# Designs tried in a protein design chat: VHH binders against Protein DOG1-like 4 (DOGL4). Part 199

Target 1, 232 residues: Protein DOG1-like 4 (DOGL4), of Arabidopsis thaliana (Mouse-ear cress) (q84jc2)
Amino acid sequence: MSKMRNLVEEKFLEFYESWVIQLELYLHQLLIAHNNNTMSETELRHLISKLTTHHKAYYTAKWAAIREDVLAFFGSVWLNPLENACSWLTGWKPSMVFRMVDRLRKSRVVLVEAQVKKLEELRVKTKFDEQKIEREMERYQVAMADRKMVELARLGCHVGGESVMVVEAAVRGLSMGLEKMVKAADCVRLKTLKGILDILTPPQCVEFLAAAATFQVQLRRWGNRRHYVTHS
Below, E stands for the ipSAE of ESMFold2; O stands for the ipSAE of OpenDDE; V2 stands for 0.75 times the mean of E and O plus 0.25 times the DockQ between their complexes.

## First folded at step 19 (VHH)

Design zj13 (from zi13 with S30R; framework vhh_7z1x_3; at its last look DockQ between E and O 0.68; V2 from the best seeds 0.78)
Fold by OpenDDE, look of step 19:
Structure zj13 (fold): chain B 232 residues (1-232), chain A 122 residues (1-122)
Amino acid sequence: as target 1 above (232 residues)
Amino acid sequence: QVQLVETGGGLVQPGGSLRLSCTASGFTFRDYYMNWVRQAPGKGLEWLSGISRSGSYTYYEDSVKGRFTISRDNAKNTLYLQMNSLQPDDTAVYFCARYSGLEGLKPSFDHWGQGTQVTVSS
């Protein structure tokens, strides 16, 4: 059964498809830059800026969309099941990027002691922020089972114009809480990303961004293969 | 058979404008991300612009941002590139290309037009 998509889902699906394609194009540039080591620092910084701008654009679009329907992002029809399974509060888990950095260190990236120290500080902070959000989410989920949800359940069984309006209002109220949480999570993501990029040198940033982009596109590829999902 | 046919190229003076068209046939045009790419003499292929399947989302290379505009008419199976403020370094063969995904980690285009020559010269 083809899952009926609402307008927000449809729009964001197209956006995401195009955004990923653009990311793939940028990934190619990152890989070239990383492999050839012929680019100047200025050129590398420009490339980094392109990618950061691209990522910011994603969240701009996301936040616009969640204003309309935050619930769409908890079913993320634009993602395959594997991508969804790897999602934390509608996106990547902030703490995971440090593992990515660690992996890079083990391979070929050499960090100076000062960078390592700063990364650890950032890791601790990110983890703390992440946990705060998780606690809030837990609280919210528990609170959902309160009188409001009971009322929604009751009203949901009745057909009528006024009842529908009440239900919609209640759902909106609930959605607002979710929206705040999602935004908070996204802020942690963006802060973490910025923090990492501020610590790394331009060549290291390129490598990190390439790794991150690679992971994202591969995850999508693997998920699509497994579930026979094709995205244009 | 999938076909892409570019038109609209020509000779133009610096500061001039051209509008390129790419007519698609043999496939469902509206389902694909479409691109403009160019190749200048003695240089490699340069990606310029991409557009989502409905046309709602567009992307540009920095070299053409603010000057070029990509658009599409799905009803006409046509891709467009409005080029303004043309400069001599914009001289190239311009191609429309259909995005097809990644080959390894490299973006791939599975269909190209024959290209249209754009020459910017005083």
Scores: ipSAE 0.898, ipTM 0.969, lowest interface PAE 0.4, mean pLDDT 92
Fold by ESMFold2, look of step 19:
Structure zj13 (fold): chain B 232 residues (1-232), chain A 122 residues (1-122)
Amino acid sequence: as target 1 above (232 residues)
Amino acid sequence: QVQLVETGGGLVQPGGSLRLSCTASGFTFRDYYMNWVRQAPGKGLEWLSGISRSGSYTYYEDSVKGRFTISRDNAKNTLYLQMNSLQPDDTAVYFCARYSGLEGLKPSFDHWGQGTQVTVSS
């Protein structure tokens, strides 16, 4: 049996299913564009814009869902996600995308020196932003430990409605902090994607986006097959 | 047996409106992502719009965005396409199609209606 899902998870799951279907349709267009040299640069840029907008829509929907219930995106309990900050907030490390860029360089894509320099600069910036988020996660964990001790002392001195309000305020503060950090990580992911697309030529962007969409689609199909086998 | 039946096509003047319906039977309609696709004379198939299971999430091809609205009524097993500001190049046969996933990396629509003709001319 599957683990029970709350209302936020159920709504986001429906969104994600439809979002992946649209990604599959866009992947088909990317593959046609890759194999058909008759598309104009304007048509390629339009397709690239569609993919960029589609990825922005994913994060917009995710952030709305996280505002309602950030813990829905951490699986079991929210404490475990905080303790495992190195497992990265609700996604892949932003810098992981450069593995795909590196793979394209080894295969068909030839990059000029100016592109290589700009990609290296972007890689360094992305890594810096990742490290900043990791440091904020550590500071958040320390602040949580300190605040937790103070709150336990105050709760020991208070009974009734005052104690309930303190607990509710603490939970609200924790959720807002987690939401902020997840959004920060997602912003780095989106900025890195846009940065790569700005550096690559339109045909190179199409090849990159096709590879990225293929990976995402196949990762989901692998996960669905594993889940189906274990539950059927 | 899965069936999709489109209705609501016809002749309209430029700037006019039509509402297409697609009645579904033989499957649990509310469990499927549904689509509108068209084929202009002498042209290939063009995907226009898709809609999630509950109808909460909709997607449009850029050329029809803002003019066309996809919707569904799961109680009536019916898919709709409201088409406004119609232009002569919207002239086509319009099909309701059920998405069935990928075959390889190619999107697959496993069931189609027979289509309804929309003609926009002065």
Scores: ipSAE 0.719, ipTM 0.911, lowest interface PAE 1.0, mean pLDDT 81
ESMFold2 (binder alone), look of step 19: mean pLDDT 90; pTM 0.909

Design zj2 (from zi13 with E103K; framework vhh_7z1x_3; at its last look DockQ between E and O 0.77; V2 from the best seeds 0.83)
Fold by OpenDDE, look of step 19:
Structure zj2 (fold): chain B 232 residues (1-232), chain A 122 residues (1-122)
Amino acid sequence: as target 1 above (232 residues)
Amino acid sequence: QVQLVETGGGLVQPGGSLRLSCTASGFTFSDYYMNWVRQAPGKGLEWLSGISRSGSYTYYEDSVKGRFTISRDNAKNTLYLQMNSLQPDDTAVYFCARYSGLKGLKPSFDHWGQGTQVTVSS
């Protein structure tokens, strides 16, 4: 039986579907640019800008949505189980992209020593930021079991009008904390992405973005095949 | 049978406007991401614009951004393209196309209209 979705979920589902389709279209352009080497540096930069803008648009939409219901993103009905399983705090794990870069290096991308050094510095910083967020998340999760929350849980068993309001208020408070953490994680994602793109040359950026987009769309495809979920 | 029928093309002067329509039949129109694509003489297919199933989200190629507006009326099974500030370079056959997903890593469209000719000339 299909789970009933709330309005936030429904809207974001449609958004995400369309966003992914657009990403697929951009991916095609990236692949053409990468494989044919027919584009000028200016054209490549423009293409990179298109993709970065597209990604920024995702987070703009996400942040608007989480403001309304951050909990929707912890059940992400717009993602298949495989995509969800690969998610860290409602998105991709920032440190993961460095592995992508490493794989690119092993295949076609030649990085100069200065780039390698900068990437390593960025990797260390990114990991530090991830760990910081994880610690906060852990703290938050433990705090949920405090006396106040236990009491609220008890009250929740006896649902009356006033009790419902109290519970809802408590949930809102919790949601606010989650929202902050999600935003923090997203900031690390965006900073990491920007950092990588700032280090790489335009052709390398195109290759990286193509690889990232490919991974994303393939992950979705693989997940959909396994679970017989049809997405646009 | 799935059908897409474009209308609204014609001859227009530079700076002029046209509104294209695409009427869909044979499928649940509101379930699909719809697109406008054009083909100019001697050139390949160019994706112009896409619209989500409800019409709430739209995307544009840079070449038409700010000038063209995609919209849809699901109750009428119709896709629209409002084209403003038309230029000679916009001369092409314009197609309505239904998105169908990726073939390999290439976006694919499984149904196209017959196209409508748009000619921008002084």
Scores: ipSAE 0.898, ipTM 0.970, lowest interface PAE 0.4, mean pLDDT 92
Fold by ESMFold2, look of step 19:
Structure zj2 (fold): chain B 232 residues (1-232), chain A 122 residues (1-122)
Amino acid sequence: as target 1 above (232 residues)
Amino acid sequence: QVQLVETGGGLVQPGGSLRLSCTASGFTFSDYYMNWVRQAPGKGLEWLSGISRSGSYTYYEDSVKGRFTISRDNAKNTLYLQMNSLQPDDTAVYFCARYSGLKGLKPSFDHWGQGTQVTVSS
C-alpha cells in the first residue's frame, strides 16, 4: 500500500537522504583524520569547516521546509521509528551532547582545566535554554488545550461547520507555535555545537565530530534493522 | 547486469572544458545517488561530486566547486559532469559510481564505470 506524501515531505526526504550520504562521506574523512598524525592543523580546520557548513545547510533546508509544514518534522517520513523516538523537538536533545563529550574525556580527549570550566558553563547554559523551551512548549500546549475545551463547550449544541473551523484554527495555532519552538530548539543546537567546537582544539573537534556523526549514522542503521512488512 | 559507461574524456589545454557522460543500464537509475570520483596518477581515489535521485541536490569537493557541474537526465539514464576552467592538476581518470551505503563505517560504491581519461596539458 502506498504512503501518501505531501510535496514538503517528498522534497525533504530526497534532501535528507543525500545529506546523510554526504555526512557518511565526511565521517570517513573524520575517522582518517582521527588516526592520522600527518594532517596539518590547517587541514583539520578545513575538515571541521566542511562539517560545520554541512550542518548549517541542514538547518537552512529544514527551516525553509518548516515554514511550509512543521508537522512533517514530528514523525518524519525520512527517519526510521528509532530515530523519531529519539527526537526532542525534531532533533537531538542539546544537553545530551555533553554525554558524548564526557565519554571522550574519559578515553581519548584530554582537556585542560580552562576547557573543562568553559564546557561546564556551556552545559549549564544549554540545559537552562533547553528547560526554558520545554516550559514554553508546555505552557503553549496547556493554553491551547484550555482554549480548545472552552470552544468545545461552546459548541456543545452544534454540529458540522463551526466545529471544523475551531479545529482548523487550533491546528493553525499549534503549527505557528510549534514552528517557533522548533526554531528555538535548533538555535540552541547550533549554539551548543558552535560553543563546543570553539572550546575544543582542532584535533579534539575532529574526535567530537567523528563521535557525533558515528552516533547519528549508527542510530539510522540500528533502526533500519527493524522487521519489514511488504505492501504491494 | 548493472553497467556504467563513461565517455567524453580527452586531451585539453589549460582553461579548457570537457563534458563527461555516464550511461547507466541494468538498474533503476533514478533511485540512486550518483557520484563522480577521480584518480590522479599515483594518487588515491578523490570524490568530486554527488547528486540526489531527482538531481535537485548536488554536492562538490571544494577544489572543483564553481568549475564543475554535476547533473543527470533520468529519462536518458545518464549522469553528466561539465568541467570548466580545467588545469593540469585536474589530470586524472574520471569514474562515475553508484553509492550503496556503508560497509561498517566505510562508504561503499558497488558499481563503477571503466573510467575515462582526462589530460590537461600545454
Scores: ipSAE 0.796, ipTM 0.928, lowest interface PAE 0.9, mean pLDDT 86
ESMFold2 (binder alone), look of step 19: mean pLDDT 91; pTM 0.911

Design zj3 (from zi13 with D31S; framework vhh_7z1x_3; at its last look DockQ between E and O 0.78; V2 from the best seeds 0.83)
Fold by ESMFold2, look of step 19:
Structure zj3 (fold): chain B 232 residues (1-232), chain A 122 residues (1-122)
Amino acid sequence: as target 1 above (232 residues)
Amino acid sequence: QVQLVETGGGLVQPGGSLRLSCTASGFTFSSYYMNWVRQAPGKGLEWLSGISRSGSYTYYEDSVKGRFTISRDNAKNTLYLQMNSLQPDDTAVYFCARYSGLEGLKPSFDHWGQGTQVTVSS
């Protein structure tokens, strides 16, 4: 039995803490830009680029970490229980971001028909990609329940270095499959984000990014408040 | 009591370098995300850089990226800013600041140093 945190978890905890702080700083800039109708397109695109780069940096760090320990990202120690409960394959569910788009349509953001059509096409593609990954996850679960894997696990319950090594090799093989699935889910997340930002105008992108960052920040604060109260 | 004290400012020529230090006391320095912020004459506060608890992760405002390097030595409770390729527009009072979280949706820094003056002039 291991401690609460292994080396991968401890390193990523510090990374994520600093990453969220920087997201909070960028959120402030997004909110200022949201309320400032005199910012140039160049200034808006620069801010959007900062947010895009920041999100890509998250995945760069995550992909390095999952190579070492993909399981650390299922029930992560750097997230509160509410944040973990909202996870779909170690992150936000790609189709959920379209609720942010729906919110923008009901507020200050006016979308032209061409944008609405492209967003609906992207929503359908995103859901299709999600379903493809969910089917692959089902195939992975079936492979985990394969009779040979269960037999090797039963052999591993007895004294025997050979049986333990075979079980460990089989688990490592399934762990590699899980890593590829998590990366596939992350690629859908990145493609969906990029797709939305390509369709929206720069002011609309600022609105969208502000809404998304606000949701992430508030989910963390709400989950910490509820979690802390129930333990204290 | 929490105390942050900046040193290392001064007058330098354009293209010159300075290393600022911020000595912390009265709190567990290694538990906090630390920052450098500056205020040019007649201007508002400008966040420049931040650094994670161990120093492993650093962040920079674009105007100083590549020229400034934030670092920390937790054994000495000291935050550093190495400033290279200084230009007249870098003239400002430089503060170290402790990040304390959000107030509403606005980032909050609950403790600041007194500041150290950096003047870049030929």
Scores: ipSAE 0.788, ipTM 0.928, lowest interface PAE 0.9, mean pLDDT 86
Fold by OpenDDE, look of step 19:
Structure zj3 (fold): chain B 232 residues (1-232), chain A 122 residues (1-122)
Amino acid sequence: as target 1 above (232 residues)
Amino acid sequence: QVQLVETGGGLVQPGGSLRLSCTASGFTFSSYYMNWVRQAPGKGLEWLSGISRSGSYTYYEDSVKGRFTISRDNAKNTLYLQMNSLQPDDTAVYFCARYSGLEGLKPSFDHWGQGTQVTVSS
């Protein structure tokens, strides 16, 4: 039987489906651009901007959704198990993209020394930020046994009337911490992405974005095939 | 049998407006991401706009942003394209197309309408 989804999950599911489809369309454009040396720098920058805007739109939608129900993102029903398994705090792990860049370097992307240096600096910063967030997450998880959670547990035993309101308030309070962490993680993602795009040339950006998009859509494809999940 | 039938095309002066319709049959219309695509004379296919299954989320190519509006009525199994501020460069055959996923890394549309001609000329 299909699991009952809340409204936030349903809405975001549709959003994500459509967003991914659009990403697939953009990916096609990226691939064409990557394989065609006839595009001007202006055209490439425009394409990069399209993708950047698309990604920003995702986080705009996400942040709106997590404000309503951040917990929905810790059991993302719009993702297949493989996608979920690859998720770090409800999204891609920022440090992962540097490995993508490294793979590109090993293939055909030539980076100048200055770019390599800047990427390394960015990698170090990104890793530091990730660790900071992870420590906060750990702290939060340990705090689950604090007085507030104990009270929530006690209240949960008596469902009805005013108790329900109190429980809901408590849950909201707990969710606020998660929301902050998720937003912090997303900020690191966005900063990292921006940082990489600022370091790379337009052709390199196109290649990187194509690789990233390819990874995302393939991961989804592989996961869906393995688990017989339909997301369209 | 899956069918898509476009209507609403015609001749219009620059700056004019048209509203295209695409009537779907033979499948659960509300389950699919729908698209408008056009083909101008001597040019390839150009994706213009897409809309989520409920219609809540829409996307546009830059060439038509601010001028075209995609919408759908699932109760009527109909897809719409409101086209405003039409320009001569908008002259093309317009198709509605059902998205079907990726073939390799290429987006695929498994069903198309016959198309409707839009001509923008003074």
Scores: ipSAE 0.899, ipTM 0.970, lowest interface PAE 0.4, mean pLDDT 92
ESMFold2 (binder alone), look of step 19: mean pLDDT 90; pTM 0.909

Design zj4 (from zi13 with S100A; framework vhh_7z1x_3; at its last look DockQ between E and O 0.78; V2 from the best seeds 0.82)
Fold by OpenDDE, look of step 19:
Structure zj4 (fold): chain B 232 residues (1-232), chain A 122 residues (1-122)
Amino acid sequence: as target 1 above (232 residues)
Amino acid sequence: QVQLVETGGGLVQPGGSLRLSCTASGFTFSDYYMNWVRQAPGKGLEWLSGISRSGSYTYYEDSVKGRFTISRDNAKNTLYLQMNSLQPDDTAVYFCARYAGLEGLKPSFDHWGQGTQVTVSS
């Protein structure tokens, strides 16, 4: 039996399905652009802009949703188990994209020394930011055993009118901390993505975005195949 | 049998408006992401717009953004395309298409309507 989903989960599920479909459509355009080399720089920049806008739209929707229920994103019912397993704080791990860039370099992307240097600097910063967030998360997790959580646990044993309100308030307080962490992580993601795109040339950006999109849709495909989950 | 039937095409002057409809049958319409695609004379297929299963989320190609509006009525199994500020370049056969996922890395549509002709001319 399928688990009952809350409204936030249902809405975001539909959003994500549609967002992924759109990503698939954009991926096709990226692949065409990458393979034919017939597009002008202006056209490539336009395509890059389309994709960046699409990604920004995801986080806009996400942040709206997490404001309502951040906990939904720690279950992420719109993702299959494989996708969830690959998630770091409700999304892709920022440092992962540098490995993607490295893989591209090994294939056919030629980076100049200045680009390599800038990418390395960005990688170091990204890692630092990730670690900072992870430490904060750890601190938060340890703090869950504090007086507030104990009180919440105690109240949870007694379901009554006023007690329900108190419990809800407590949960909201806890959720606020999670929301901050998720947003912080998302900011690192967005900064990292922007940083990479700023370093790469338009053709390289197209290739990178294509690779990233491919990875995402394939991961979803592989996960769905394994678990017989149909999405979009 | 799955069927998609487009209607509403015709001749219109530049700056005019048309509303296309696509009536679906033979499947659960509300379960699918639906699309409008067009083909102009001598050109390839151009994706224009997509809409989520409930209609809550819509997407547009830049060429039609701000001028076209996609919508759906699941109770009527109907997809709509409101076309405003039509230009001669919008002259094409317009198709309703059901999204079917990726074939390899290529988006695929498994069902199409017969298309409806839209001609924008002075």
Scores: ipSAE 0.899, ipTM 0.970, lowest interface PAE 0.4, mean pLDDT 92
Fold by ESMFold2, look of step 19:
Structure zj4 (fold): chain B 232 residues (1-232), chain A 122 residues (1-122)
Amino acid sequence: as target 1 above (232 residues)
Amino acid sequence: QVQLVETGGGLVQPGGSLRLSCTASGFTFSDYYMNWVRQAPGKGLEWLSGISRSGSYTYYEDSVKGRFTISRDNAKNTLYLQMNSLQPDDTAVYFCARYAGLEGLKPSFDHWGQGTQVTVSS
C-alpha cells in the first residue's frame, strides 16, 4: 500500500507540475488574446480548443492514476494545503465554477438574455448532478459501515488468511467506490466546463478561461507562500 | 555560472532531419522543466516544446507536433530536439531555455543558451 501510494504520488506530482506549467503558458496566451483586438475568431477558437484539450488531458491522466490508488487524491502531495482544503471529491465543486461566470458579468463582458437563461439552466443541472453524487456518497458511507460491522464480527471468530482477505476486500471495496464517485464528479466538472464554453462567445470563452486559470495559479502561489511559513 | 549551450544546427535540405543538443551546467538540470524556443529571421521568439523533469511528460506547439521530438538525458545534463520533415519555414536560431515560473501572471524563462542556427534550403 505504502509503495503504491509513493509510486502513484511520484508520477502524478511530476505530471501535475508540468501540466500547471503548460497551463501558465496558455494563461499568458489567454491574457494576450483578452487584451488584444487583433486576433481572428479562428485564432480564438484554436486557443479555446487548446485549453479544452489541456483540461481533458488532466482528467485522462488522473483517471489512469486513480485506478492504481484513488486515496492518493484525497490530501494530494502535489497540492498545497490551501488547494487541498478547497477540494470536493478531489477537485473544485462543479457548481463553484459559476463564481467565475458571475465575475464575467461584473466585468466589461455583456451577456445577452439568452446566454443568461442558458447559464442558469446549466447551474441548476450542475447542482442536480452534484446532489446525485452526494446522495450516492451517503449511501456508500452507510454501506461501508454495515460491511465493516459484518467483517469485524467475522474477524473476531477467525485467525490467519481469512482475516487478511476480509481486510483486503474491505479496502478494495472502499477504493472502488471512491474511484467511481471521483470519476462521476470529474464528469460533472467536464460537462459543466463544456456547457459554459458552448454558451459563451469565443471572446467570452477566452475571458472565462483566463479568469479560471488565473484563480487556479494564484491560489497555488498564495498557498505555496503559506506552506513555507515557519514563524508565528 | 549557469550555462546552456546549444549544438547540432546546420544546413539541411527540405524534408531532412537534424538533432539539436543543449548541454547544461551550473545547476541541477534534473530539477527543471526545459524548453526549446526558436527565432526566425525578422520574427519574434516562438515557443516550440517543453519537457518535465524526468522526461516523462512532453508538450508541443501545434506547428511542430508530430515532426519534432523533445527528450532529455539527465545523466548527461543534456536536452535534445529531434527535428524531422524540415521545411524552409523552420529556418531559425534555436534556443534551449529554463522555465522559472510566473512573475506576476507572466511566464519567466531565466536562463537561455546562445542559440544554434538551423537553415533549411534547397
Scores: ipSAE 0.771, ipTM 0.923, lowest interface PAE 0.9, mean pLDDT 84
ESMFold2 (binder alone), look of step 19: mean pLDDT 91; pTM 0.916

Design zj5 (from zj1 with S100A; framework vhh_7z1x_3; at its last look DockQ between E and O 0.81; V2 from the best seeds 0.82)
Fold by ESMFold2, look of step 19:
Structure zj5 (fold): chain B 232 residues (1-232), chain A 122 residues (1-122)
Amino acid sequence: as target 1 above (232 residues)
Amino acid sequence: QVQLVETGGGLVQPGGSLRLSCTASGFTFSDYYMNWVRQAPGKGLEWLSGISRSGSYTYYEDSVKGRFTISRDNAKNTLYLQMNSLQPDDTAVYFCARYAGLQGLKPSFDHWGQGTQVTVSS
């Protein structure tokens, strides 16, 4: 099923495929580190740094691409439909990551009271930042609906090229608003990730990063096997 | 059938440079993420670098970042590794490999070259 894609979409599709392959390679290292009783704290910190750097590289590439075409990140061609359906403002929902931390706490990761307190504080801050962004998105959606109604009314009463120019200006204005909201959401994602990794010990960080990478990889594989060809 | 052939190895003095080539045949080279891996004497396999289908995105292991450069020429079905500032620790057999995804959660490389020897000594 071929699709037409612009240059931004073509480049980011290739970037994302390679980025996921590298994430898969790092996941293997995380799983080895999880099972290796003799890895030093220094070695664990190096691995954690590799994952953090890898995630930062994703956002660097994304923000460059968003400057050119933010709409490509809503219903992305490099994600399968399941991955797209699970997205909140073009990515994972920051507050939902704490469910993963909770699952690790119940099964594998022992947290001390100081860590639990810090994680709760971070969860509350993350939720507050999310809700602020959701309120801005609601205002954006209202503005978009108002502009569409104006254009439909003008099209019904007016036939000519001037309605095309008004539509083009409205779309450009809405795209700028979307870019701002996506970048704000990404900043919450990065702050939340950094906050979690700062609270957890190096072995706990490895557990968390392994769980997060596993979830991302498996979501992609499951969505591909069910709805799309998983080949090249 | 799928084939990968490495060339360009040899003996070089510390601080020297070499350029390895890997010629691919039997598959659509431009459809695949390609890699360099090495095996030093008495050691296991060490992944060094990977490159996206068009060559636009590259990844490096920390020990070689800044010294080695992966590239590809899809018109010639060839993968390259430019190695600068070589040191004795870089002595190894160097392989090109095609990434095939995961078997379970373990990375899989389904095709390898026979390798080319790089020796760094005075």
Scores: ipSAE 0.751, ipTM 0.907, lowest interface PAE 1.1, mean pLDDT 86
Fold by OpenDDE, look of step 19:
Structure zj5 (fold): chain B 232 residues (1-232), chain A 122 residues (1-122)
Amino acid sequence: as target 1 above (232 residues)
Amino acid sequence: QVQLVETGGGLVQPGGSLRLSCTASGFTFSDYYMNWVRQAPGKGLEWLSGISRSGSYTYYEDSVKGRFTISRDNAKNTLYLQMNSLQPDDTAVYFCARYAGLQGLKPSFDHWGQGTQVTVSS
């Protein structure tokens, strides 16, 4: 039996499905642009802008949703188990994209020394930011086991009107903390993405975005195949 | 049998408006992401717009953004395209298409309507 989903989950599921479909359409355009080299720089920049806008739209929707129910994103019913397993704080791990860039370099992308230096600097910063968030998450998780939370847990065993309200309030407080962390992580993602795109040339950006999109859609496909889940 | 039937095409002057409809049958319409695609004379297929299964989320190609509006009525199994501020460059056969996922890395549509002709001319 399918688990009952709350309204936030249902809405975001549909959103994500549609968003991924659109990403697939954009991926096709990226691949065409990458393979044919017939597009002008202006056209490439326009395509890059389309993709960046698309990604921004995702986070806009996400942040709206997490404001309502951040906990939904820690179950992420719209993702298959493989996608979830690859998630770091409800999304892709920022430092992962540098490995993608490295792979591109090994294939056919030629980066000048200045680009390499800037990418390394960005990588270091990104890692630092990731670690900072991870430490905060750890602290948060430890804090959940404090005396107050233990008392709340005890109260939660007794279903009563007032106790329910107290528990709900506590959960809301916890959710707010989680929301902040998720947003912080998302900010690192967005900064990292922007940073990479600012360093790369338009053709390189197209290649990178194509690779990233390919990875995302393939991961979804692989996960769905394994677990017999149909999405989109 | 899955069927998509487009209607509403015709001749219109520049700046005019048309509303296209696509009636679906033979499948659960509300389960699918639906699209409008067009083909102008001598040109390839151009994706224009997509809409999520409930209609809550829509996407547009830049060429039609701000002028065209996609919508759907799942109770009527009908997809719509409101076309405003039509220009001669919008002259094409317009198709309703059901999204079917990726074939390899290429988006695919498994069902198409017969298309409806839209001609924008003074």
Scores: ipSAE 0.900, ipTM 0.971, lowest interface PAE 0.4, mean pLDDT 92
ESMFold2 (binder alone), look of step 19: mean pLDDT 92; pTM 0.918

